VH-VL binders against q0atu2. Designs and how they scored, part 370

Target 1, 119 residues: q0atu2
Amino acid sequence: MLDKKARIRTSREYRNVFEKGKRLSGRFLIIYYVENALDNNRFGFITNKKIGMAVIRNRIKRQLRAIVREYQGQVKNKHDIVLVARAGIGKSSFEGMEKDYIAIMKKAGLFARNANKID
Short names: E, the ipSAE of ESMFold2; O, the ipSAE of OpenDDE; V2, 0.75 times the mean of E and O plus 0.25 times the DockQ between their complexes.

## First folded at step 20 (VH-VL; framework fv_dusigitumab)

Design hh10 (at its last look DockQ between E and O 0.59; V2 from the best seeds 0.76)
Fold by OpenDDE, look of step 20:
Structure hh10 (fold): chain C 119 residues (1-119), chain A 122 residues (1-122), chain B 111 residues (1-111)
Amino acid sequence: as target 1 above (119 residues)
Amino acid sequence: QVQLVQSGAEVKKPGASVKVSCKASGYTFTSYDINWVRQATGQGLEWMGWMNPDSGDTGYAQKFQGRVTMTRNTSISTAYMELSSLRSEDTAVYYCARDSGYDSGDFYFDYWGQGTTVTVSS
Amino acid sequence: QSVLTQPPSVSAAPGQKVTISCSGSSSNIGANYVSWYQQLPGTAPKLLIYDNNKRPSGIPDRFSGSKSGTSATLGITGLQTGDEADYYCGTWDSSLSAGYVFGGGTKLTVL
């Protein structure tokens, strides 16, 4: 799991990202991202009922957290990033989600200069 | 089969704008980003930006920020690239290209339009 | 000038092997897959190699790609006259200004 300090936890924090952040859409994910005043990144995850039943939403959230955790060290610092799962994500493989995350984060320019992609 | 067909050659005066179209066929238009690349005569390839036909999201090279606009009409599977405040240095062949790097979480262009020659001269 | 550096030209006789280098940095080649494009005279670029070393359908196995560190290499064996073209490497750059970048291009002449 992500460290407590790496999580967006309050409604206010989420609202700030949605209101002030930039938005980019991938195939399975939408990301909202904004700079924060911290020295670390914080991540939030949104899985709504359009994705499916609670068991599916929880699985997706767990998978997204795993993906974020894996690439956490490659993300530029001082960002709040919210991942919103799109409706079709339930039919995607873990690898598919991962590729979508990577691509969208690259488009956002959120990977560090010294970032190395998994190969 | 996948095809990208671009609009015809353009001749413009400095300061004018040009809008090049790129009609896609043979695949789901909204499933792949469209990129634009230009090439001045005798010069190399220069990436201009990407456009997501599904969301309309765009990302432009810094060099063209504020001067380029990439759009799409999903009903006719057509992407557009508009470049304003044209200069003589903008004289080039402009290409649209499909991005198929999604499967790799990366970017590469597997299909290209035939190119559109844009000439900027007084 | 170009973010990725290629030799401006290479040449070889038919049947020989040539290699084209592409030098970048940790923010581009070092962090992303490299693609290669062939551009025959007067034509649009054509994808030759993607994901460092994969060939699209229709590309003969005479063409190969490799990547190591911050550099990539295109290999062409059994050189044919039809291979005379410009070759460009390209990759995503994960710098502050994220975007795709091309090499300066290499003109391959078949002697």
Scores: ipSAE 0.887, ipTM 0.948, lowest interface PAE 0.6, mean pLDDT 94
Fold by ESMFold2, look of step 20:
Structure hh10 (fold): chain C 119 residues (1-119), chain A 122 residues (1-122), chain B 111 residues (1-111)
Amino acid sequence: as target 1 above (119 residues)
Amino acid sequence: QVQLVQSGAEVKKPGASVKVSCKASGYTFTSYDINWVRQATGQGLEWMGWMNPDSGDTGYAQKFQGRVTMTRNTSISTAYMELSSLRSEDTAVYYCARDSGYDSGDFYFDYWGQGTTVTVSS
Amino acid sequence: QSVLTQPPSVSAAPGQKVTISCSGSSSNIGANYVSWYQQLPGTAPKLLIYDNNKRPSGIPDRFSGSKSGTSATLGITGLQTGDEADYYCGTWDSSLSAGYVFGGGTKLTVL
């Protein structure tokens, strides 16, 4: 589980990322990201009703949190990052979401180390 | 069978712009990013940037930032690279290439266009 | 100068083995998988090796790749005159100006 200080929690914090941040899209995810004034990263997760029923949306959020936790040590510090699930994400596998995350984080310039998992 | 077919050779004067096209077939165009790579005569490969055909998002090599624009028309599965303020040093073969990022989490170019020769001369 | 360093040329007789080195840094080869591309005279580059050591379908197993630390190596055994080409390593660079980088290229001659 992500640490409490590594979560974007308030509407104001989310709005700051959407209004001031950069946006970059993958197949299943969109990330919004902006530098923060902290010494750590913070992550937020959004699934809207187009994704599906609450049980599906909760599963997707849990999977995305697990992915972010796995790679959080590779993320360049001092960023607020919001992951927005795209409508088609419910049909993707965990591995598909993971590879999408890795790809867009690299293209955004947010990964400092090799993020591919060990066999 | 994946194919990337590029537009024909161009001859330009210094200060002009060039726009090279890259038509994709044999796969879902919006599922893979298109990269552009150039090669001056007798020289190595030089990466110019990537473009996501679904979103239109781009990332440019710093050397070309401000001079290059990468776009697409998804209805005809075609990517474009436009390079402005051309100089003699921009004389090169320009390639489009499909990257693997969303399939693997690693970046390599599995399919390449045939190349478009751009000559900049006065 | 290219970000990734390759020898400008290598040569060997038909049937022999060659290796082509690719030297980088912790932000590129050290952090990311390496790929290799073959460019035959007058043609576009072609993917030869991906994910450090994997071959696409149709690439014979006499082509091999490896990576150690911040260096990568392409190996070619059983050299044929048709292997005369330029060879490029490539990888993602995770530095401040994140992007893809190629080696300067190595011209292989089969004598």
Scores: ipSAE 0.742, ipTM 0.901, lowest interface PAE 1.2, mean pLDDT 91
ESMFold2 (binder alone), look of step 20: mean pLDDT 94; pTM 0.959

Design hh11 (at its last look DockQ between E and O 0.61; V2 from the best seeds 0.79)
Fold by ESMFold2, look of step 20:
Structure hh11 (fold): chain C 119 residues (1-119), chain A 122 residues (1-122), chain B 111 residues (1-111)
Amino acid sequence: as target 1 above (119 residues)
Amino acid sequence: QVQLVQSGAEVKKPGASVKVSCKASGYTFTSYDINWVRQATGQGLEWMGWMNPDSGDTGYAQKFQGRVTMTRNTSISTAYMELSSLRSEDTAVYYCARDSGYDSGQFYFDYWGQGTTVTVSS
Amino acid sequence: QSVLTQPPSVSAAPGQKVTISCSGSDSNIGADYVSWYQQLPGTAPKLLIYDNNKRPSGIPDRFSGSKSGTSATLGITGLQTGDEADYYCGTWDSSLSAGYVFGGGTKLTVL
């Protein structure tokens, strides 16, 4: 699970990312991202009702959190990042979502070899 | 059979623009990003940028920021690269290439167009 | 000029082995997977190696790749005259603007 400090929690925090951030789309995901004033990254997750029923949406969120947790050490610090699940994500595999995430994070310029080594 | 077929050779004057097309077939066009790569005569490969045909999102190499525009028409599975304010140094073969990013999470170009020669001369 | 450094040329006799080096940095080869492309005279580049050491279907096992630290190597054994081409390494670079980078290319001559 993501650390409590690494979560975007409030509607205001989400709005800030959507309004001030950049956006990139993959096959299954859209990311919105903006620099924050913290020492760390924060992640948020959105699944719309057109994804499916709550059980399906919660499964997708759990899978996305697992993916983000696995790669968070590679993410450049001081960013708020919101992952928005696209309608077709229910047809993807975990591996498919993972590869999509990696691709869009690289294209967004958010991955680094090791955030601590780049400082 | 994945195929990328590019438009024909172009001769342009300095200061003009060129728009190269790249028609895709044999796969779902909107599922893979198209990249553009150029190669001046006797020189190496130079990456110009990527374009997502589904969203229209782009990312350009800094060298071409402000001069390059990458677009598409999904109804005819065609990607476009437009380079403006042409200089003699822009004389090159321009390739479109499909990237593997969404299949693998790693970027490599598994299919290439045949190339379009653009000559900038007076 | 090139972000990734390759020797300009290499040569060897038919049947012999050759290696082509590709030197980069922590932001590219050190952080990501390397691919190699073959460009035969007058043709578009063709994917030869991906994911450091994997071959696409149709590429013979005489072609191999490896990576160590910030350097990558393409190996070619059993050289044939049809292997005369330019060879490019390529990878994702995670520095400031993020993007794809190529080596300067290596011309292989089979004598």
Scores: ipSAE 0.810, ipTM 0.911, lowest interface PAE 0.9, mean pLDDT 91
Fold by OpenDDE, look of step 20:
Formats: sequence, C-alpha cells, structure tokens
Structure hh11 (fold): chain C 119 residues (1-119), chain A 122 residues (1-122), chain B 111 residues (1-111)
Amino acid sequence: as target 1 above (119 residues)
Amino acid sequence: QVQLVQSGAEVKKPGASVKVSCKASGYTFTSYDINWVRQATGQGLEWMGWMNPDSGDTGYAQKFQGRVTMTRNTSISTAYMELSSLRSEDTAVYYCARDSGYDSGQFYFDYWGQGTTVTVSS
Amino acid sequence: QSVLTQPPSVSAAPGQKVTISCSGSDSNIGADYVSWYQQLPGTAPKLLIYDNNKRPSGIPDRFSGSKSGTSATLGITGLQTGDEADYYCGTWDSSLSAGYVFGGGTKLTVL
C-alpha cells in the first residue's frame, strides 16, 4: 500500500491537480499531473460508475495502486499525479494496465532521468 | 493487414505551411499513437512527435515546438502533420508510423507509411 | 548530432557476421528498450528489432539485438546482399524533453 504521505486525499488537493495540472490520456488511464512543493510524489485514484460495480471499481483501484507502488521509485519527484480509470479498463488485464501506465508516464516525462530500466 | 498510406509529394515556398496526411487501415485507429518521423536527403531519421488519435493529445520534439501541429480525423482514420514556417532545411521525406507503446509499454514503430516528400525551395 | 551514436558505416562479405553498435546515455538506452530499424534504399524504415532483442514476425533469426548498460548492438549473421541498407537504433529518452530518439544510422555494405 502507498504511504499516506504519497496519497492525494483532500478535495482541495485533487482540485489543484485538475485545475493546474497537465492531462494525458492513455488506453485505459488518464493522468493529471502537476508539480508540488513537497519532497515526495503524491498519487490519487479515481474510478467512476462507468467502470462498473463498486466491487470492480475497488479492484481497479487496488490494481492501480499496486502498479504505482511498483514504479514509484522511477517517477520524478515533486509531482502530484491523479490516475483516472477509463471505461475500458475493466476489461483489461493487470499487465495491460501496467503497460498503459508506463507508456503514459513516459509520454508525460514523469520517469526519472537516471532511473533504472522500466520493464 | 495494417497499412498507413500517406498523401503525395508537396512543393512549398519558404514561409509556407505543409499538411501531410496519413490514412490508417487494418486496425483500430484510435488504439495506437501515430508518430511522425522525417528524413532529409542522405540524412538520418528524425523524430518529430506523437499524436494520440483517441484523445488528440500530442507531444512534439522540442525542435518543432510551435511549428508543428499533429491532428487527426477519426471518422476517416486519418492523421495529419502540419509544419509551418517552412525552411529549406525542412526538405525531407516525412513518415507517419504507428506506435505500439500502449501494447508493450515500450515505444517502437511497427508500421510505417510510404513517406511523403516535401520540398521547400524558393 | 544524433542523441544515439552509431558508426556511420560497416561492411562485410556475404555469409559473414556484422555488428552495429548504438551508444547512448542513462536517460535513453540506459533507461529504456531499444529498437532497430532497417531501411532499404528508397524505402521506408522497417522494424527489425524491438524491446532490445525481440524480432517482429517475418524477421529472420539471423538478426539479433542486445543491450548492455547504455549501449545496444545489432547483430547480423549469414550476411546477404539483400541486407545492404541503413540501420537505425532508437529508444525513448526520458530527459527534460521526453521523446523518441534515433541513432545517426549505419550504412551496411555487403562486399
């Protein structure tokens, strides 16, 4: 599980990301990202009813958190990043989500310059 | 079978704009980014940028920022690359290429258009 | 000029093995997968190798790729006259301006 300090938790924090951040769309994910004034990255996760039932939405959130956690060390510091699950994500595999996340984060330039190889 | 078919050769004056098209077929157009790569005569490949046909999102190489515009018409599965303020140095063959990044998380171009020759001369 | 460095040319006789190097940095080859492209004269580039060492369908196994550190290598065994072409390495660069980068290209001449 992501550390509490690595999580976007308040409506204000989410609002800030949406209003001031950049937006990029992947196949299964949309990310909003903005620099923060902290020494750490914070992640937020959004799943809406288009994804499916609550059980599905919760599963997707767990999977996204797992993905984010796995690659957390490669993400450039001082960013607030919100992951929004797209409607099609419910039909995707975990691996598919992971690949989509990697791709979109690369496109966003959010992986560390000297980070280790991203698989 | 995946195919990318580009528009025909263009001849432009310096300062003008050129818009090259790339029609995709054989796959779901909105599922793969389209990249543009150019190659000056006798020179190497130069990446220009990517365009997400689904969202319209783009990312351009710094060299072309402010001068290139990548768009798409999803109804006809066609991507466009417009380059403005043309210079003689922009004379090149321009390629569109499909990006399989979303499938693998790694960026590579598995299918290429046949290329469009753009000549900029006074 | 190219972010990735390749030898401008290599040559070998038919049947021989040739290698083409591609040198980068921690922000590109060191951090991401390398792809190779073959460009026959007068044609569009063709994907030859992806993910460092994987071959797309239709690419014979005499083509191979490898990566170590910030360098990649394309290997061609059993060289054929039809292999005479330009070869480019490429990868994603995670520098401040994230994007794809190519090597300068290597002209392979079959003697």
Scores: ipSAE 0.879, ipTM 0.944, lowest interface PAE 0.6, mean pLDDT 94
ESMFold2 (binder alone), look of step 20: mean pLDDT 93; pTM 0.953

Design hh12 (at its last look DockQ between E and O 0.72; V2 from the best seeds 0.81)
Fold by OpenDDE, look of step 20:
Structure hh12 (fold): chain C 119 residues (1-119), chain A 122 residues (1-122), chain B 111 residues (1-111)
Amino acid sequence: as target 1 above (119 residues)
Amino acid sequence: QVQLVQSGAEVKKPGASVKVSCKASGYTFTSYDINWVRQATGQGLEWMGWMNPDSGDTGYAQKFQGRVTMTRNTSISTAYMELSSLRSEDTAVYYCARDSGYDSGQFYFDYWGQGTTVTVSS
Amino acid sequence: QSVLTQPPSVSAAPGQKVTISCSGSSSNIGADYVSWYQQLPGTAPKLLIYDDNKRPSGIPDRFSGSKSGTSATLGITGLQTGDEADYYCGTWDSSLSAGYVFGGGTKLTVL
């Protein structure tokens, strides 16, 4: 799990990201991102009913949290980032989600990869 | 099977605009970003930007900010690159290229158009 | 001028080995995978190497890529006359303005 301080938790925090942030779409994900006044990044996750049943949504959310956690140290600091799962994500593999996340974060200028790369 | 076919050569005056097209086939057009790269005569490759055909999102190189516009028509699987306020220095071959980023998380251009020569001269 | 630095030219006789270097920084080659492109005279670039050292289908194994730190290298063994071309390295740059960057290109002449 992500640390508590690394989570967007309140509706107000989510609203702030959606209203003031930038938006980029990947194949399976949409990200909203905005600078924050903190020294750390915070992440939020949205999985709506279009993805599927609650069991599927929960699985996707767990997978996205795992991906974010894995690459958390490679994300530029001082950002609130909300990941919105697109409808097609339910048919994607974990690896597919991961690659999509990486690509979209790079294009957003948020992902500064280090020597730790995926094959 | 993947093909990118670009529009024909263009000759423009300084200050004019040029719009180059890139028609994609052999794959799902909306699943891969299209990048544009140009090459002046006798010079190297210069990346201009990317365009997401699904969302229409774009990212331009700083050098071309405010002067380049990348768009698409999904119904005909065609990407467009428009460059305005043309200068003699914009004389180059312009390429569209497919980006495999969403498939791999890594950015490389696996398929290229044949190139479009744009000549800017008074 | 180019973000990535390549030697402007290299040359060798048929059958020999050549290497083309590509020097970058921690924000590009040091941070992301490098790809190489071959551009035959009068043609569009062609993907030669991706992910530092992987070859697309159809690329012979005499082409190889490697990376160490902030530098990448393209190796060509068994040089053939048909290899005479320009070669470009490229990678994603995660600096202030995220985007793809190319090397200046290297002209390979087969003697």
Scores: ipSAE 0.899, ipTM 0.950, lowest interface PAE 0.5, mean pLDDT 95
Fold by ESMFold2, look of step 20:
Parts: structure tokens; sequence; C-alpha cells
Structure hh12 (fold): chain C 119 residues (1-119), chain A 122 residues (1-122), chain B 111 residues (1-111)
């Protein structure tokens, strides 16, 4: 799991990213991102009730956290990044979410290195 | 079955603009980004940028920032690239291409349009 | 000029083998997968190799790709007159303005 230091926790922190940040959409995800003044990245995750029942939303959130943790070392530092699950994400696979994340992070310019699992 | 069909050749004067269209068929248009690539006569390929047909999001190569606009009309599965303040150096064949990013997480262009020749001359 | 460096031309007789090199940096070839494109005279480019060494359906196994460090290589065996074309490498570049980059192209002449 992500450290408490690497988590966006408060409503104010989330609002800052949405209001000040840039936005890019993939097939299953939308990312909002903004440079922060910290020494580290912070990640937030949003799954709306429109996506499905709580069991489905919790599974998706867990999968997205796993994906973020897996590629965390390749992300350019000093960014607050919020991942918002799109309505159709419930029908995606883990691999589909992972590929979507890699693609949108590359297009946002947020990866410092190749976004491969194995280096 | 996947097909990208581009608009016809254009002749323009310096300072004008040009808008090239790219009509997609054989796949779900909003599921893949469209990229634009140009090639001057006897020269190599030059990437110009990407456009997400679903969201309208774009990313442009630095060289074209401020001069290029990439758009779409999803109801007719058509992407557009507009280049303004044309110079003679913009004389090239312009290609649209579908990228694989969302299927694979890796960037490559699996389908290309036939190209549109744009000639800029005084 | 081009971010990725390729030889301007290469030639060989039918039936022979050639290789085409593509030299980049740690922010592109060293960090991401390489693709190769074939452009026959007067036509649009066509995907030839993706993910460093994979062939799409319809591409014969005479075409191969490899990568070492910041360099990639396209190999073509059993050369045919129909292989006469321009060949481009391409990959994602993660530097300041992240984007796609191509090599300068290599003209293959089959004598």
Amino acid sequence: as target 1 above (119 residues)
Amino acid sequence: QVQLVQSGAEVKKPGASVKVSCKASGYTFTSYDINWVRQATGQGLEWMGWMNPDSGDTGYAQKFQGRVTMTRNTSISTAYMELSSLRSEDTAVYYCARDSGYDSGQFYFDYWGQGTTVTVSS
Amino acid sequence: QSVLTQPPSVSAAPGQKVTISCSGSSSNIGADYVSWYQQLPGTAPKLLIYDDNKRPSGIPDRFSGSKSGTSATLGITGLQTGDEADYYCGTWDSSLSAGYVFGGGTKLTVL
C-alpha cells in the first residue's frame, strides 16, 4: 500500500488538484494532476456510486492503488495526482486499467522513465 | 477493415491556414487517439501531436505549439488538424494515424491515412 | 534534426540480409519500446515491428527487431525487390515535452 505521506487525505487537498490541476482522460480513468511543494508525490482515488455497488467500487479502488504502487518509482516527483474512475471502469480488467494508466501518465508527461513493470 | 480516409490536396499561400480531415471507419472512433504526422518531400516523418476523440484532449509537439489545433466531430467519426500561419517549410504530406496506447500502454501507430499533400507557395 | 539516428541508406542484393540501426538515448529507446515502420515509394507508412521485436499479422518473419541499451536494430533477411522502401524507427520520448519521436529514416535499395 501507499504510505500516509503519499496519500491525498483532505477535501481541501482534493479540491486544490481539481481546481488548479490539469486533466487528461483515458478509456477507464481520468487523471487530475498539479505540481506540489513537497518532496514527494501524493495520490488520491475517487470511485463514484454510479460505477456500481460498494463491493465493486472497493475492488476497483484496491486495483488502482496496486497499479499506482507498482509504477510509483517511475513517476516524476512533486505531484499531486487524483485518479477518477470513469463510469465504464467496472467492466474493465486489471490489465485494461493498468494499460490505461500507463498511457495517460505518459501523455501527461508524468513518467520520468519507461512505464514497464520490469526494468 | 480499419480505415482512415483523409481530405484532398491543398494549395495555400504563406500566412494562411489549412484544415485536414481524417474520417475513421471499422472501429469505435472514441476508443483510440488520433495522431498527426507530416513528411516534407524527400524528408523523414515528423510527429505533430495526439488527440483523444472522446474527451477532446490534445498534446502537441513543442515545435507546433500555438500554430496547431487538433479537433474532432464524433458524430461523423472525423478528426481534424488545423495548421495556421503557414510557411513554405510547412509544405509536406500530412498523415493521420491511430495509436495503440490504450490497448497496450505502449505507443505505436497501427493504422495510417493515405496522406494529404499541403503545398505552401507564394 | 531527428532525435533518433539512422543511417541514410543501405543496399544489398536479393536474397541477402541487411540490418538498419536506430540510435537514441535513455529518455527514448533506453526507456520505452521501439517500433519500426516501412514506407514503400509513394505510400503511407505501415507498421512493421512493435514492442521492440513483435510482428503484426501479415508481416513475414524475414523482418525482425532487437534492442540493446539505447540502440535498436531492424533485420531483414531474404531480401526481395519489394522490400525497397524507407524504414523508420519510432518510440516515446519521456524528456521535457513528452512525445513521439522518429528516426531520420533509412532508404533500402535492393540491387
Scores: ipSAE 0.771, ipTM 0.904, lowest interface PAE 1.1, mean pLDDT 91
ESMFold2 (binder alone), look of step 20: mean pLDDT 93; pTM 0.952

Design hh13 (at its last look DockQ between E and O 0.06; V2 from the best seeds 0.00; counts 0 for: pae E 16.3 > 2, placed apart)
Fold by ESMFold2, look of step 20:
Structure hh13 (fold): chain C 119 residues (1-119), chain A 122 residues (1-122), chain B 111 residues (1-111)
Amino acid sequence: as target 1 above (119 residues)
Amino acid sequence: QVQLVQSGAEVKKPGASVKVSCKASGYTFTSYDINWVRQATGQGLEWMGWMNPDSGDTGYAQKFQGRVTMTRNTSISTAYMELSSLRSEDTAVYYCARDSGYDSGQFYFDYWGQGTTVTVSS
Amino acid sequence: QSVLTQPPSVSAAPGQKVTISCSGSSSNIGAEYVSWYQQLPGTAPKLLIYDNNKRPSGIPDRFSGSKSGTSATLGITGLQTGDEADYYCGTWDSSLSAGYVFGGGTKLTVL
């Protein structure tokens, strides 16, 4: 599980990423990201009602946290990163979400160099 | 020698679709994204989106979302771009380009196909 | 109109120097690395400069790039008639409709 210090927690922290950060869209995800003043990354997760019922939204948030945790060691440090689930994500597989995350993070330049070997 | 070789010119009617191919050679096809860029006659370059040949994942420019599909066949190192519901404004040269963002962490297009002219007229 | 602004044309004599500007914003040039592309008449674009100021293999050192704030500049010295082309800057734009953007292009005429 993601360490507690690696979580975006407050409305002010989320607003900072949305107002000051860069945005990139993938097939299932949108990411917003901004450099922070810490020595680590922080991640936030947004699932809204357009995605589906609460149980589906909770499953998706759980799965996205697991994906982020799996690849966090390859992410460049000092960033606040918010993952926003797109409306169609509820019909994706875990593997589909994982591939989308890898692609969009590569597109954003947030993975360390030589990320071509990431599955 | 890195090369991207595209399919030939196409003439289409409004409402039809077009599928342009881009065959890659001289490098490991699955190691780099393919991007598509178009250029109307006498106009500038317009980015359409990217496709990851390893996973098949895509990201489309908002303007083309819902009309464009980017795919590939890794067995023959070929990328495809399909644009549907064609209009006269879609008349352009369509380019595929290799993206080196995975290796460098930045976006730039280091190799380009020769271009495919698509003409949409009644 | 394009989000990156370039002059529509520039001209200079053979052997001289020319610069081409590319003006953007904090969501693109101010936050991202800039590339430059050369498009000779009737041909596909070719990468000329990447990472603001680096040349790919085969590009002579008379082509240079720089970036300051929200603006980028392509410099060409020792101008040759074969340099007559359209030149485009390009970069990622992180605004609400994020994606890759090109400048409107600059036609270089060698007189």
Scores: ipSAE 0.000, ipTM 0.553, lowest interface PAE 16.3, mean pLDDT 85
Fold by OpenDDE, look of step 20:
Structure hh13 (fold): chain C 119 residues (1-119), chain A 122 residues (1-122), chain B 111 residues (1-111)
Amino acid sequence: as target 1 above (119 residues)
Amino acid sequence: QVQLVQSGAEVKKPGASVKVSCKASGYTFTSYDINWVRQATGQGLEWMGWMNPDSGDTGYAQKFQGRVTMTRNTSISTAYMELSSLRSEDTAVYYCARDSGYDSGQFYFDYWGQGTTVTVSS
Amino acid sequence: QSVLTQPPSVSAAPGQKVTISCSGSSSNIGAEYVSWYQQLPGTAPKLLIYDNNKRPSGIPDRFSGSKSGTSATLGITGLQTGDEADYYCGTWDSSLSAGYVFGGGTKLTVL
């Protein structure tokens, strides 16, 4: 699990990201991202009922958290980032989801300049 | 079977705009980003930007920010690249290219259009 | 001028081996997979190598790619006259302005 400090937790925090942040769409994910005034990044996760049953949504959320955690150290600092799962994500493999995350984050320019190799 | 067919050559005056089209076929148009790359005569390849045909999202090279616009018409599987405020330096062959690296979290262009020659001269 | 540095030209006789280097930095080649493109005279570029060392369908195995640190290398064995072309390396750059970058290109002449 992500550290508590690395989580977007309040509706206000989410709203701020949606209203002031930039949006990019991947195949399975949409990310909203905005700079924050902190020294750390915060991540939020949204899975709506279009994804599927609660069990599926929870699985997807766990998978996304795992992906974010794995690459957390390579993300540029001082960003709030919300991941919104798209409807098709339920049919995606973990690897596919991971690659989508990587690609979209690269497009967003959110990986650190001197980041390690990202597969 | 994957094909990218671009529009014909263009001749423009300085200050004008040019819009090049790229029609895709042989695959799901919305599943792969379209990139644009240009090449001046006798020069190397220069990446201009990417466009996500599904969302319409774009990312442009800093050099072209404010001057380039990449769009698409999904109903006809066609991508467009418009470059405004043309200069003589913009004289080049412009290519559209499909990005298949997206599937692996990488970026590379596996299919290219035939190129569109854009000549800017007074 | 190009973010990635290639030798402007290389040459070799038919049947010989040639290598083309591509030098970058930690923000591009050091962190991303490299692709190579072949551009025959008067034609559009063609994908030759992707993901550092993978060949698309139709590319013969005499073409190879490798990457180490912040540099990549394209190898061509059994050089043929038809290999005379410009070769470009390319990769993603995660610097201040994220985007794809190409090398300056290398003109391969078959003697």
Scores: ipSAE 0.882, ipTM 0.945, lowest interface PAE 0.6, mean pLDDT 94
ESMFold2 (binder alone), look of step 20: mean pLDDT 93; pTM 0.952

